VHH binders against q9uj72. Designs and how they scored, part 7

Target 1, 324 residues: q9uj72
Amino acid sequence: MFCGDYVQGTIFPAPNFNPIMDAQMLGGALQGFDCDKDMLINILTQRCNAQRMMIAEAYQSMYGRDLIGDMREQLSDHFKDVMAGLMYPPPLYDAHELWHAMKGVGTDENCLIEILASRTNGEIFQMREAYCLQYSNNLQEDIYSETSGHFRDTLMNLVQGTREEGYTDPAMAAQDAMVLWEACQQKTGEHKTMLQMILCNKSYQQLRLVFQEFQNISGQDMVDAINECYDGYFQELLVAIVLCVRDKPAYFAYRLYSAIHDFGFHNKTVIRILIARSEIDLLTIRKRYKERYGKSLFHDIRNFASGHYKKALLAICAGDAEDY

## First folded at step 14 (VHH)

Design r1
Fold by ESMFold2, look of step 14:
Structure r1 (fold): chain B 324 residues (1-324), chain A 122 residues (1-122)
Amino acid sequence: as target 1 above (324 residues)
Amino acid sequence: EVQLVESGGGVVQPGRSLRLSCAASGFTFSSYAMHWVRQAPGKGLEWIGNIYHSGRTFYNPSLKSLVTISRDDSTNTLYLQMNSLRAEDTAIYYCARGMKYFWDRSEYFDVWGKGTLVTVSS
């Protein structure tokens, strides 16, 4: 069947791919006293993740060395984070980012929100498997330990990866909208629980009906109502869920804009989104960014980042003709 | 027209040295990283190394002690010095221009020479 809105990434499988020659060039870049950072960018941002895995295997076979390890030894700062991040399979990259969001004292709640509010059931399942394999830990147990309150309960529901994928039901949508409206008026623990259960468990298609019914009942947009009624990370997580249901590429465009402009340039967020979405919908995210904020994502990265770090981010982002 | 023309190939005895040249024309040579690549009979392409305008060089680790790349930006010429040549060094040797805008690259290099044959034998 025809789908109405197609999404696209910015990184595709390279034609005429030669992993042996790629590994030779990376060996030259990494195995001397100096590092050819431009070579690293030129190769690794121009291959899809599956091809990068084949390069790492060829590198190991030819030199007996770990490509990621060699890059971590030779590189520093945010450039290291970009180049190493490109070498993670997507489920492992999500697992890696969640691990580091929770690993030390404190928790990076925005990382948890961004990943768990946006991933599909299949992506969450694979992420949990990668987390267990890589860190010998249970992702759900770690989230439980590092978070609390309704924020925790909502994340725990999302991380199950069991959102409904069934039939839409307009009568149920009206009922659910009424529950959401009452929860915004009354802030009891049970109302918060009912609210997050609806947002976490109903299908995207059903939730769009619910949000329309909520507008009809209350006269308010769902995001505005949540912002008025709640605060803290619970509020931010609920908003992230609603935005992802409505237009996931636009959610990421908003996150990137905020990371670049509202936080100062928040490097971890920019790196994470560009890498994680590069083969999924980063081109669509780019289009939403320009539509909503006037200037292209490429322009903003060029103006706020520097050095080889900037070059790597721009290579992942790519640009429209007007950017060049 | 943008062109790269290799010269200096031929038949060379094992153990000897050979210097290849690559004459560049039709573009600003000093603005590009330049590369040497070879292909032995029946084998795939093998990257030898590169050189930037700054003089920085990087080499295939398997060839590092056997080759030296240099450039003369005043004469638009790229050089490959090969020492202690062996039969396995028999190949067609290409010079190649590195891409200026690496994030749009679908191929390894945007300009190639036609190659010069080096045969290491009697």
Scores: ipSAE 0.646, ipTM 0.895, lowest interface PAE 1.5, mean pLDDT 90
Fold by OpenDDE, look of step 14:
Structure r1 (fold): chain B 324 residues (1-324), chain A 122 residues (1-122)
Amino acid sequence: as target 1 above (324 residues)
Amino acid sequence: EVQLVESGGGVVQPGRSLRLSCAASGFTFSSYAMHWVRQAPGKGLEWIGNIYHSGRTFYNPSLKSLVTISRDDSTNTLYLQMNSLRAEDTAIYYCARGMKYFWDRSEYFDVWGKGTLVTVSS
């Protein structure tokens, strides 16, 4: 149950901010035969996204060049991805990640799950607009074309950004719990539809009640029930939704741990989560990470990443003496 | 006490060259990146360039052709060589120490000199 903990990020607006001076320093860092990667890290990881946008504007004004473009030209590999990623407004970053997840042969279903299961209605709306503006395609149409089955249906539901908000209804929660229980028992296509409709459209507050009632009726945890009854990306998506409803920071902690330990340090996932959550709840994610796994996120990043890439991730993650 | 003291400023004619010095004390100078910053009358701070302990230098693209930064770790001194000075180069010039660690969320420059005035006038 949500204990009312304050969620906090790791990146905050810098005091005494000077976008012109920052742009000058970045200009110096990116010009010449050798790029000053340390300067890039020291500036961009210590500015909030809004400030970074101001820096980019100043950079453009002074030099007639696009900062992101120059970084992409001068930087390489995962370090480039981190630095460039930091320069996107949050909706555009999400759109960028989704577009790349669906581009070419194959689809990164895990990326779709992570983003669409965790974003608010407002975030989804902004993301859809950003996607359309940047790529001249409709996000919903692309998702539809790149996915299939109940997995597609669930994603299409989530991308509408029409989840209920506000009041709770205990009586309705009990009814919904029964529907979920029945869905787990029968496992028909119709039941899967009802299940995903409930999970995608009810408010987080309402779903918490539903999950409690489900446990009361079935004697089983909602996640355990889903794992037992369903499989594939549909299962993973349902679980992601439930975990986000319970504790979104904990969900991201789980994703990070899995990315680091189970998938040989899946760079795209680590980068995406750190950047996307750095101003929202990354500090809370760190707390959940340490609580659950016994080691700090900082520790694991430090041990499994290298070079300026590592430095950049650690700077975003932040940490104190306790994290060493 | 940690201290930076700029010197070498004054009045110079356009087209002339000038070399500024910054004397550092109270800390291990050789372990820090050092910066030059200036402020023209009525304008904001302008970053000129920096030099790392390795000797690597980076410059504001707008000023690169006109300035050279160097350091002497044996004397704890930072230098700024300026060539072909113009009226628009009139400013107070500051040396500043860069932060040592990226996870330090304090200001990028943690130590400043008092500055030295350079006036370019015919």
Scores: ipSAE 0.881, ipTM 0.963, lowest interface PAE 0.4, mean pLDDT 93
Fold by OpenDDE, look of step 19:
Structure r1 (fold): chain B 324 residues (1-324), chain A 122 residues (1-122)
Amino acid sequence: as target 1 above (324 residues)
Amino acid sequence: EVQLVESGGGVVQPGRSLRLSCAASGFTFSSYAMHWVRQAPGKGLEWIGNIYHSGRTFYNPSLKSLVTISRDDSTNTLYLQMNSLRAEDTAIYYCARGMKYFWDRSEYFDVWGKGTLVTVSS
């Protein structure tokens, strides 16, 4: 359960920021015979996103070239993905990730779950706008076309960005808990609908009360109950929602751990989470990671990644007092 | 004490060449990337280029054709060769030591020289 800890990122606005000098140094790094990948890492991982946008603008102004374009041309593989990813505004990055998750053969349901279960109403709104502008498609329509069943319905509910915010109601919480309990017992389509409606629309504060009441009624943890009663991506999405309500940093720690250890270092997930959370709560994620798994995120990244790709990830992670 | 001292500046005519030197002391020079930066009157800092311990060099694309950076680790000296100087090249030229670890601070450099003035005038 969320204990009210302050959350903190790993990337902050650089003091004495000079976008012109940064652009000059990046120009030197990208437009020469050789590419200075270290310079790219040293600059871009030590600037906040807003500053990186200013650098790109300065770069364009001075050289008449697109910084992202030059990076895409000069860089390769996952390192390119990291460097280019850093250059997206957060809503556009989320839109980018969602679009790619749905593009081509198959759908990356885990990406959809991770993003849509964890973003605030404001983030979802901005994401939708960015998606439309970038790809000339409606995000809801694409999600609808790429998914099915109760999984789709739940995603569609989340992507509306209309989760309640505000006061708690203990009496209502008790009622909702009963509904959830019944849903777990009956498991009909109607019950699934009621369950996802509660999880998608109630405020985080209210849901915390609901989960407590659920525990009181059923004697079971909400996550355990979901795992026992449901399956597939619908189950995974429900769990993600519950985890985000309880402790969002802990959820991402879990996602990172799973990506690294269970999926043979799933690069897209690791990159996406580090970039997306670097200015929000990545330091807190690191703490949760170490607390839960006994090793630092830095340590695991260091062990499983290589080359400048590793260096870039570690720079975003911002290290560990025990690791250099 | 860690110190960088630039020399070789002065007044030169347009079209001439000039070589600046930077003497390093108080640290293991050969282990650090070194940079040249300049500041023209009334303007901001401009990055010229750098040289790594490996000898690899990178330059500001706007200045690349006119400058060459080199180093002599045996004498702990950094050099900046400038050719075909123009009035717009008038500036204080600084040598600076690159950060050893990029995650320590967000700054480019941790040590600066006092600078040497180059004036290009007819």
Scores: ipSAE 0.878, ipTM 0.962, lowest interface PAE 0.4, mean pLDDT 94
Fold by OpenDDE, fold request of step 17:
Structure r1 (fold): chain B 324 residues (1-324), chain A 122 residues (1-122)
Amino acid sequence: as target 1 above (324 residues)
Amino acid sequence: EVQLVESGGGVVQPGRSLRLSCAASGFTFSSYAMHWVRQAPGKGLEWIGNIYHSGRTFYNPSLKSLVTISRDDSTNTLYLQMNSLRAEDTAIYYCARGMKYFWDRSEYFDVWGKGTLVTVSS
C-alpha cells in the first residue's frame, strides 16, 4: 500500500534565493548574442516553481520582457519545451499539456489518460480554471469533442474532480467488488458504465478495499481482469486509474519506462512527467523505477537524451552516485 | 587555500574607465566559470556578468554596453573593464567562482573575493 505521506520530489526551494539576481543572470543568458543554456539549466532546475514565478516577475519588472517569451524565442526543440515547461504553474502546465494533446489533427489520448487519471480533485479544479483562462475554452467540452465512447465517459467523469474522500466501508467495498466482477463477466455498455463510475468516484482508500475484495471473489488481480475484459483507450484509462490508486509513483515509473523503452524515448511524456512530478514525488518515482526495472531513471535518461536537453532532464531528475 | 583577491578599485571621475583584476589561487582557475558581482551602498547584490572557461561571456543586459569581462588562465586572473563610469556605478565589486556542478543547490557561487571599492565622483 502506498502512503502519500512519504513521497518526495527532486526540486525544492533553493536557500538564499534571490529572484533579482536570477533574473539578471537569465537576462544575460537570453538577451545576448549567444544563449547561455547552462545558466538556464543551473538556475531553473534548481528553483521551485514558486521561485521561478518570482524570477519571471523580476525579469518582467527589470527588462519589460516576458521570460517565457524570450525562452521560446531563443531556444529550440525539446530543450525549449523543458525550460518553458518549468515556467508554468502546475495547473497551467497541465492545462497546456491537455490543450496541445487535443489541438490540431488527432488526439494524444495517452496524455489525457496520464493527467486525468492521476490528478487530485484540487488539481483538476485548478487545471480546469487555468485551461479556461488561458485558452478561453471549456476543458470538459474539449475533451468531449475529442473523444468518444466509454473512454470519453470515463474522462468526463474524472475531469469533474468529484472523487469521494474520507472513510472506508468494507461492506460497500464487497458490494462494489461484485459489481466490478459482474462487469468483467458481462461486458455490456451498462456494466462498463457501472465499472467506470466506481473507479472514478470512490475514494482511493475505498478502492483499495474494493480491489482486495475483487481479488477475493474472482481470484484475479484487478489490472489483469481489466486487461482481459476490455481494450483500447478505455482499457488503458481503467488500468491507469487502478495503478494510481495502488501506487501513483509506481504508475509514473511505469509511464516513464514505457516512454523511454517502448516508444523510442517519447520526449513529450518524459518531459511532462519530470516537470509535473519534480516537486511532488519524482524521487519516489525514481525509487520505484529502479526497483521495478533494475536500472535508474537517471541512467536511462542519460543514455537516450543528448546535449543540453539531456543535461536539463538529468538536472530535474537528479541522481545518486550509483546512478552515474 | 582557495582564494580570490580583487584589485584595481579606487576613486575615479565620471566618464572615465577602470579595469579591475581578480587574482585566483588554490584551485584550477581555468576549469571554472567566473563572475563579477557588485553591491552599491544600500542596495542588493547585482550580477554584472560571467565568463566561462571557453571564453564565452554573458552580461547583465543593463550593463552590457559598459563592461567587458575577460580572463587570463596563464596568470589565473579575471578582469572587468568598465567604461564611461557613472556615479551609480559606485559599489564594491566582487569576483566570484561559479558552481561547477549543477546539482549544487546551496549558493550561486561557492567562492567570493573580499571585494574592491570603486567610487565614481567628480
Scores: ipSAE 0.890, ipTM 0.966, lowest interface PAE 0.4, mean pLDDT 94

## First folded at step 17 (VHH)

Design w2
Fold by OpenDDE, look of step 18:
Structure w2 (fold): chain B 324 residues (1-324), chain A 122 residues (1-122)
Amino acid sequence: as target 1 above (324 residues)
Amino acid sequence: EVQLVESGGGVVQPGRSLRLSCAASGFTFSSYAMHWVRQAPGKGLEWIGNIYHSGRTFYNPSLKSLVTISRDDSTNTLYLQMNSLRAEDTAIYYCARGMKHFWDRSPYFDVWGKGTLVTVSS
């Protein structure tokens, strides 16, 4: 099943929205003897990002202080990451996540893969700008410096934000499928280059045809073939691209499940995906999650997270009332 | 009936080697990736590694023991060679059939053997 047209998020604009009132409540919550974490959750997880921006503005006007700054100062651990994360515009949040993935000891390659394999040309453009504005550095340059090999080349291709869009060409798809098949058989550097070029530059619609033709030619699924033929982060990136092309919500469902179960609850991944997708397709992600794994995302979050951190994640997830 | 049957487990001394076998039946063995998983007493499941039908293998990077996974499609048998065994390697070892698509459902396998116990003790 290819996902494209009817995706839904979990966070929507609140009706009768009053940014001043919300700012007052948050001010009270943050300035009291003890921080009212429940108040923070009840407000910020029930406002869309645009509304949260308005709240931050009102907060600044009223108190002369930055809301994100105050939250960072007063909150701790993963709860802080969730609340602060909610306060970023989507491009800035992506930029934030990428910057942190590349700075410090080592590189979080999985974060790079997740973001760059899943974002549209428009989103990539916006995050590049946001990255430059926030950190006074070029995202492409940082990616280049922090990565190597065919993995780097593929990321660099993706971060250009120049994926084709539009019409499909079945004849070309067949040709590309042959190239991919050959690449899987020969696995040379040149073939890897051709492989990533096809996967990074062709439209999603075209790639779906390519994958079908690949299966017709090879008798093998594209993901399985990649897993057999390639390794390391390059392999993981290629798989991510293919999965996003097939069904982006399904890809995130897979990422969430893996983050929750396989990695001992990888908090950064869970937080990032829930926040980033909350207004886009998180409801659809929930659906895919349940369909594939038999349990709701809500259920797993509830079982694996704790405290106000759990409450915040569950609030963003927005329950399982629709049976997923 | 689809089934996997592990064998070769037992009690071994530290430093020794052991080879486990998994006999597959009821499905086209050569068409599936196969996995080895273990569970130590009181611990959760630990993925050891897998082998694709192409013969390509993946291993858990955190493995402290030397392991090699191989397969014989003519006999529908999966193997796990373990070298330099330690007490920490004491566990029930399971073979598992890989799912068609690893991203479809987790875990990445859908059929399990009953397991074979490996005890490493002096």
Scores: ipSAE 0.000, ipTM 0.243, lowest interface PAE 11.9, mean pLDDT 90
Fold by ESMFold2, look of step 18:
Formats: C-alpha cells, sequence, structure tokens
Structure w2 (fold): chain B 324 residues (1-324), chain A 122 residues (1-122)
C-alpha cells in the first residue's frame, strides 16, 4: 500500500548498543539512596523498545532485580507513567491503554477512538492477543459492554482488524462516494451502518479516491460533511478515521494540540501519543504540528509541563528546542 | 578543541590506593555531567560512575564503596579515587563527557579521553 509520504519516528535503535553498560548505569540510578532521574531519561529515551527489553534482561541478570519494579518504587506521578510506559512492548502498551480507558466509573472514548481509528490490521491483531494474555479478557467483549449505538458498531468493526489492503477500484469510487452522500442525506440507522462499513473496511488508497469523488458529488469535504450531519462520539470516531486515512501524522498532531491546550494539559493523551508513535512517525507528527499550528511541539510541551516529567517528554519529542 | 586527558595511571601494588585525574579543556566543564568508564584486558566497557555539576554522584552497584568521584569546576578537573586495589582493577580508565541537555540527539558520551592504564601487580 501507498501512503504518499515517508514517515519517521524520533527514537531509533542506538548504534554501538551496550546493554550491559546501560544496565550498570541504571543500577547506579536506581539502587542508591538517591535516584538519578536524568540518567533514566537519557538511557531509556535513546534506545528503541527492543533495546529497552535487552537492558531489562541485562539488569535482571546482573542484579537479580526487576528494572520496571525498581523504577515504580523510585518514581511517582506522570514521570513514572512515562518511564514505565517506555518499557511496554508496543502491542501491550496499546492493550494497557485500552484496558484503563474502559475500567472504572467512566469510559475514555477519546482513547478508544485514537487507538482503534489509527492502528493497522497487524497492530490490531497483536493488541488483541496482548490484551487477552495480560488481562484474561476479550478486547471486543469489553468494547461491546462499555459502548453503545453506532459508536460501538464502528469500534467493533475497526477492532476486527480486517481492512482491505493493496487493491483499489477507481471505477467504484463514485459508487462508494454516493453511498456516503446518501448516508448524510437520509441518516437512517441503516445508512449510518453503511457509512461506517465503508470507512472501516475499504483500503486507505480506495478511501482517498472515495473522498475525492465525495467532494465532486457533494461539493463538500468529507470531514465537513460528517461534522454537519452527525454528533457525539460517533461523529468524532468517523472524523478520526477520515483524518487517519488522509494524513495520520497530522491527525496525531491535532490530537496533541488539543490535549496540550484543552483544560490544562491532558497528560494521559500526551504521554500515550509520544510513546506509541516514538518509533513510528513522531518526527513527522512534529513537522505537521509546526506546519499547522505555528509553534513547535517541543516549545508547547516546555511551556506547559514541568520537572523530570517535562524532561522525559522533551527527550522523546527530540528536537525543535530553539523554535518558538 | 574539546579535550579530556587522564593522568595518574601506572603500576600499583594490590591493596594500595590511587587517584586518577582528568583535565578538561575547550568547553564549559561546569555545564556537563562527567563519567568514569574502564576496560579491563579482553573485557567490555564497564561504567564506574558519574558526577553532576551539582556534585551529586552515582556509582555502578558492583563498585560501590570502592571508588569516589569528585570534581573541581574551578580547575576543570575530574577525579577518581580508588581504594584497596585488586588485580581485577587492572584496566584502561577513561573519563567521558555526558550530555549537556537531555533533549540533544547526540551520543551519550560524545567526548572520551585517551585513557590511562592502571596495572595492579607487583
Amino acid sequence: as target 1 above (324 residues)
Amino acid sequence: EVQLVESGGGVVQPGRSLRLSCAASGFTFSSYAMHWVRQAPGKGLEWIGNIYHSGRTFYNPSLKSLVTISRDDSTNTLYLQMNSLRAEDTAIYYCARGMKHFWDRSPYFDVWGKGTLVTVSS
């Protein structure tokens, strides 16, 4: 499949990687009277996830201790959440975030949207397996019980992880676009079902053609049409799907901007996106953020976060330090 | 030119103490965390410890209580005090410069000294 642009993360496999020396430095940071929080940041944000797993193994081998456990004992608050989050394998981190989004008094629908609208078939398959292994629960069943209506139906379709790949049919793009237009006009339950089925099941490449044809037929941009026709979390989920199809890094830039400027600083969302995208497209997200909002992501984090938590987020963001 | 130059190495008897120095030049020494690292013959690198500009120190748990790191920012000098030396302490000892800013994307140790050989024998 063709996405139209190359994407990059901010965290890469470190060259000349030495897990034994890294484990020695982490031992110094964690096993004394004082904790060297700067050392934790400097090592863990400059190793990829696979390398972090090797460091944890070396730490256990050298000291007979659990690295993640030692960090949880020495660290607190959001800084702990960042450092612990870096130690999760990616599928388990997604599973962890979904589990906590659904447990407790309310449901964090924006977390569900962000993860399920953006992940590939392979990522969804792996997160379902991780969720089952870690929590002894079925992810689909938990989504079903915690959500309702067309919002639920759309999430349930996404979590199948069965989006079409590798094939486009330009001749049928107008047909698909007409179905989407009719769904906006009629707004019956059946039309809403057809709309989300197209958005969840067609390949990204097909959907880009469909969105072009939708604009030709309706004179409207697809996002504007959804915003005009629907409301609530169903609307938000449909918009997230469209934005991810068009420019997934720009979707995450938008999510970060909203999280930073909405009601203080939404720590969970900022942490989740920085960690989950750090090895995938966070560099590209950073570029989209500056292009769209005029300020760098680094500068906004620096202005709104504090302490070692801020240092950890900035180390993951990794750049634009001199920008406004 | 940024330089780190270790001195104070040589042959020393087991059980004795030794103090190594690292002279820094060409950069603002007080702005950096500084590290000691060693490499025994035929072995990999072993991190000894670090010291921040504030004077806070952290040590490899395996070497804790055997070494002390200090710094003199007025003379741009880093020190390693080693006590009760053993044959297994025979190694090349390096000083290394840590990152100035936690958000810089550069090697963790971007400047190394040439090393000074310590041989523990008689």
Scores: ipSAE 0.671, ipTM 0.906, lowest interface PAE 1.3, mean pLDDT 90

## First folded at step 19 (VHH)

Design b6
Fold by OpenDDE, look of step 19:
Structure b6 (fold): chain B 324 residues (1-324), chain A 122 residues (1-122)
Amino acid sequence: as target 1 above (324 residues)
Amino acid sequence: EVQLVESGGGVVQPGRSLRLSCAASGFTFSSYAMHWVRQAPGKGLEWIGNIYHSGRKFYNPSLKSLVTISRDDSTNTLYLQMNSLRAEDTAIYYCARGMKYFWDRSEYFDVWGKGTLVTVSS
């Protein structure tokens, strides 16, 4: 269980940052006959998001052109997705990913699970605002329309961004654990509702106590119990919540591993996680990845990706965990 | 010792051309991307352009029509040809070595010359 270890990203603010210089170099890279993809990687993967925004502004000011627009025009495939993705503010990037996950004939439920199970109240609030501004739609309404059942209800609970924060209550934890245990035993609609309400609304600190009490009462791990008692995307969402409560970096390590090995390198998931977590806890994710799976994230990316796309991902990864 | 030494600067009249040189020593010149950067009085650094070991060249769009970068790996020399010089081109011109690794998280360049002054005046 996560004991509050220090978490660290892989991308940091560059010292002696010069947005004008960066914009000039990117102008040279994008506005010529030839595209300097290496220059794009070298600059954009070594600047934090706030700095990248400043670069875009300088670029616009100097050349009267939109940097993201030029990138979209000149770049292709997954490399474009990485470079363009880096240029979104974090809330807007999340909104972007959610919108695309719900766009079209199908819904990417795994994307919804990953984002909504892992984001803080503050992140969810900002994401909702960004979504509304960018797409002129309400995120909650879109989620509601694209999903159903207890899965929908749980997502709707998470997207409210109203998870409790504060003091722990051991007595209450014991009571909640009993409710969870009963829910796993009865598995009625009402019990599912109670289950998701507890998991979505209690603080992480409180839930850690609840999970411990659940173990004490049932003799079973919370994740194992959920896997045994429930199915479908509802099950997956519940598991994601529990994993994020225990160790968020470990959850993303799991997601990355699954994306790489189980889904034939699911590019969207890999790109989204690396970009979204690069300034938060990607180094810690790397560590968890190596500890759990015996190979570094860097190694696996290197083996499964190619070209400048690979170089970009590796640059964001910012090193080999084998160096620990 | 790794070193870059610029030369060819001086006072020139508007409309004239000038060719700057940068002599590299102490490292495998042919393995590095090289850059030209300038700094006008009272202004910040301005990127001019670069040339890779492959010979690929990239320029600041604002300066592209006025400059040409080239290199001679046999003599470890980088060149900057400037045409139709204007008063606004007055600056100290630096050659710089590009970073070898993208994950270094360092400055744009790891080695700088001392610079050569170009003054454009009538």
Scores: ipSAE 0.885, ipTM 0.965, lowest interface PAE 0.4, mean pLDDT 94
Fold by ESMFold2, look of step 20:
Structure b6 (fold): chain B 324 residues (1-324), chain A 122 residues (1-122)
Amino acid sequence: as target 1 above (324 residues)
Amino acid sequence: EVQLVESGGGVVQPGRSLRLSCAASGFTFSSYAMHWVRQAPGKGLEWIGNIYHSGRKFYNPSLKSLVTISRDDSTNTLYLQMNSLRAEDTAIYYCARGMKYFWDRSEYFDVWGKGTLVTVSS
């Protein structure tokens, strides 16, 4: 049932895969004082995550060593983050990113928004399990303690991973649209709660009907209405939910463009999206990026990153090299 | 037109040394990392090591004390020096060109030689 024509990422299972040879080459690249960074890129960006796990197993078997640990010792800066990040199973990578978003001074709210607004019920369930196993902590408790207000309440709803699936009811869509419109007019705590409950709990299919009805009733686009009615991270989270419902690849293209071009290039965001979406929809994200912004994602990465870090990101992006 | 041709294989006694050559043509040799790979009878491929134009070299940790890779960019030639040969070193030895850019490729190497057989026997 696996079929390559259903995959919209940029990284696919390598044909003729030989994990033993890969492990030998990585051993050579990491064995001493000097490191063959090009070899790391050439191997790890050209294997899917499942294959990378088999390479890590072969590496451990051959050398008695932890491949991720060896890479963290030899590598530095953002290049290290890319190469180590590629070695995480997807649920553990999400858990890793959330834990670091909340660890230490401050909280990276945009990381919380990006992950929790975009993941499916199954992805959230696996991420919570990975978080507990890896950090001996409850993800929901950590979100609760690191956030506040309606932003917290919305994240807490999303992290339950209980969004309705496959359900549509056109009559209820009209009613839900009225509730959203009244929430934008009244703006009480109760209305904010009703609004986030609709956005967090209704299926994607139902929400698309709701957004259409909202425009019919109010004459406004849902994102524009949220932007006018609310502010702060609560507003940003609500917008992220709506954008993910409408066109998730376009949401990630927007996030990448913002991370690259808004004040302060945000390396963590670029790395996270490229890795997390590489086997899911990064090809589609790349297409949305070029459609909306006129330049390819590849071109923008080439212009703003440098060194082996740039080479690794370009390898994950995997295309449009001749652009601009 | 891109071509790699190995030579220097043959029968050799245990404990002796052997030098393999790989003649490259049809491309800018100095722009590429070059590799040696071998395959013993009935076994999978085994990576031996690589060398960059700069002279930087990296070896399979299990073979590093037994082999030396060198290159002569003026003659477009890659070399493998093998010392203290053992029966287990019997294999077909290949030279291979490393990928320069890996966009839309998942291969280890984009060009391979035909291989040269080394037999280590008493």
Scores: ipSAE 0.610, ipTM 0.884, lowest interface PAE 1.9, mean pLDDT 89

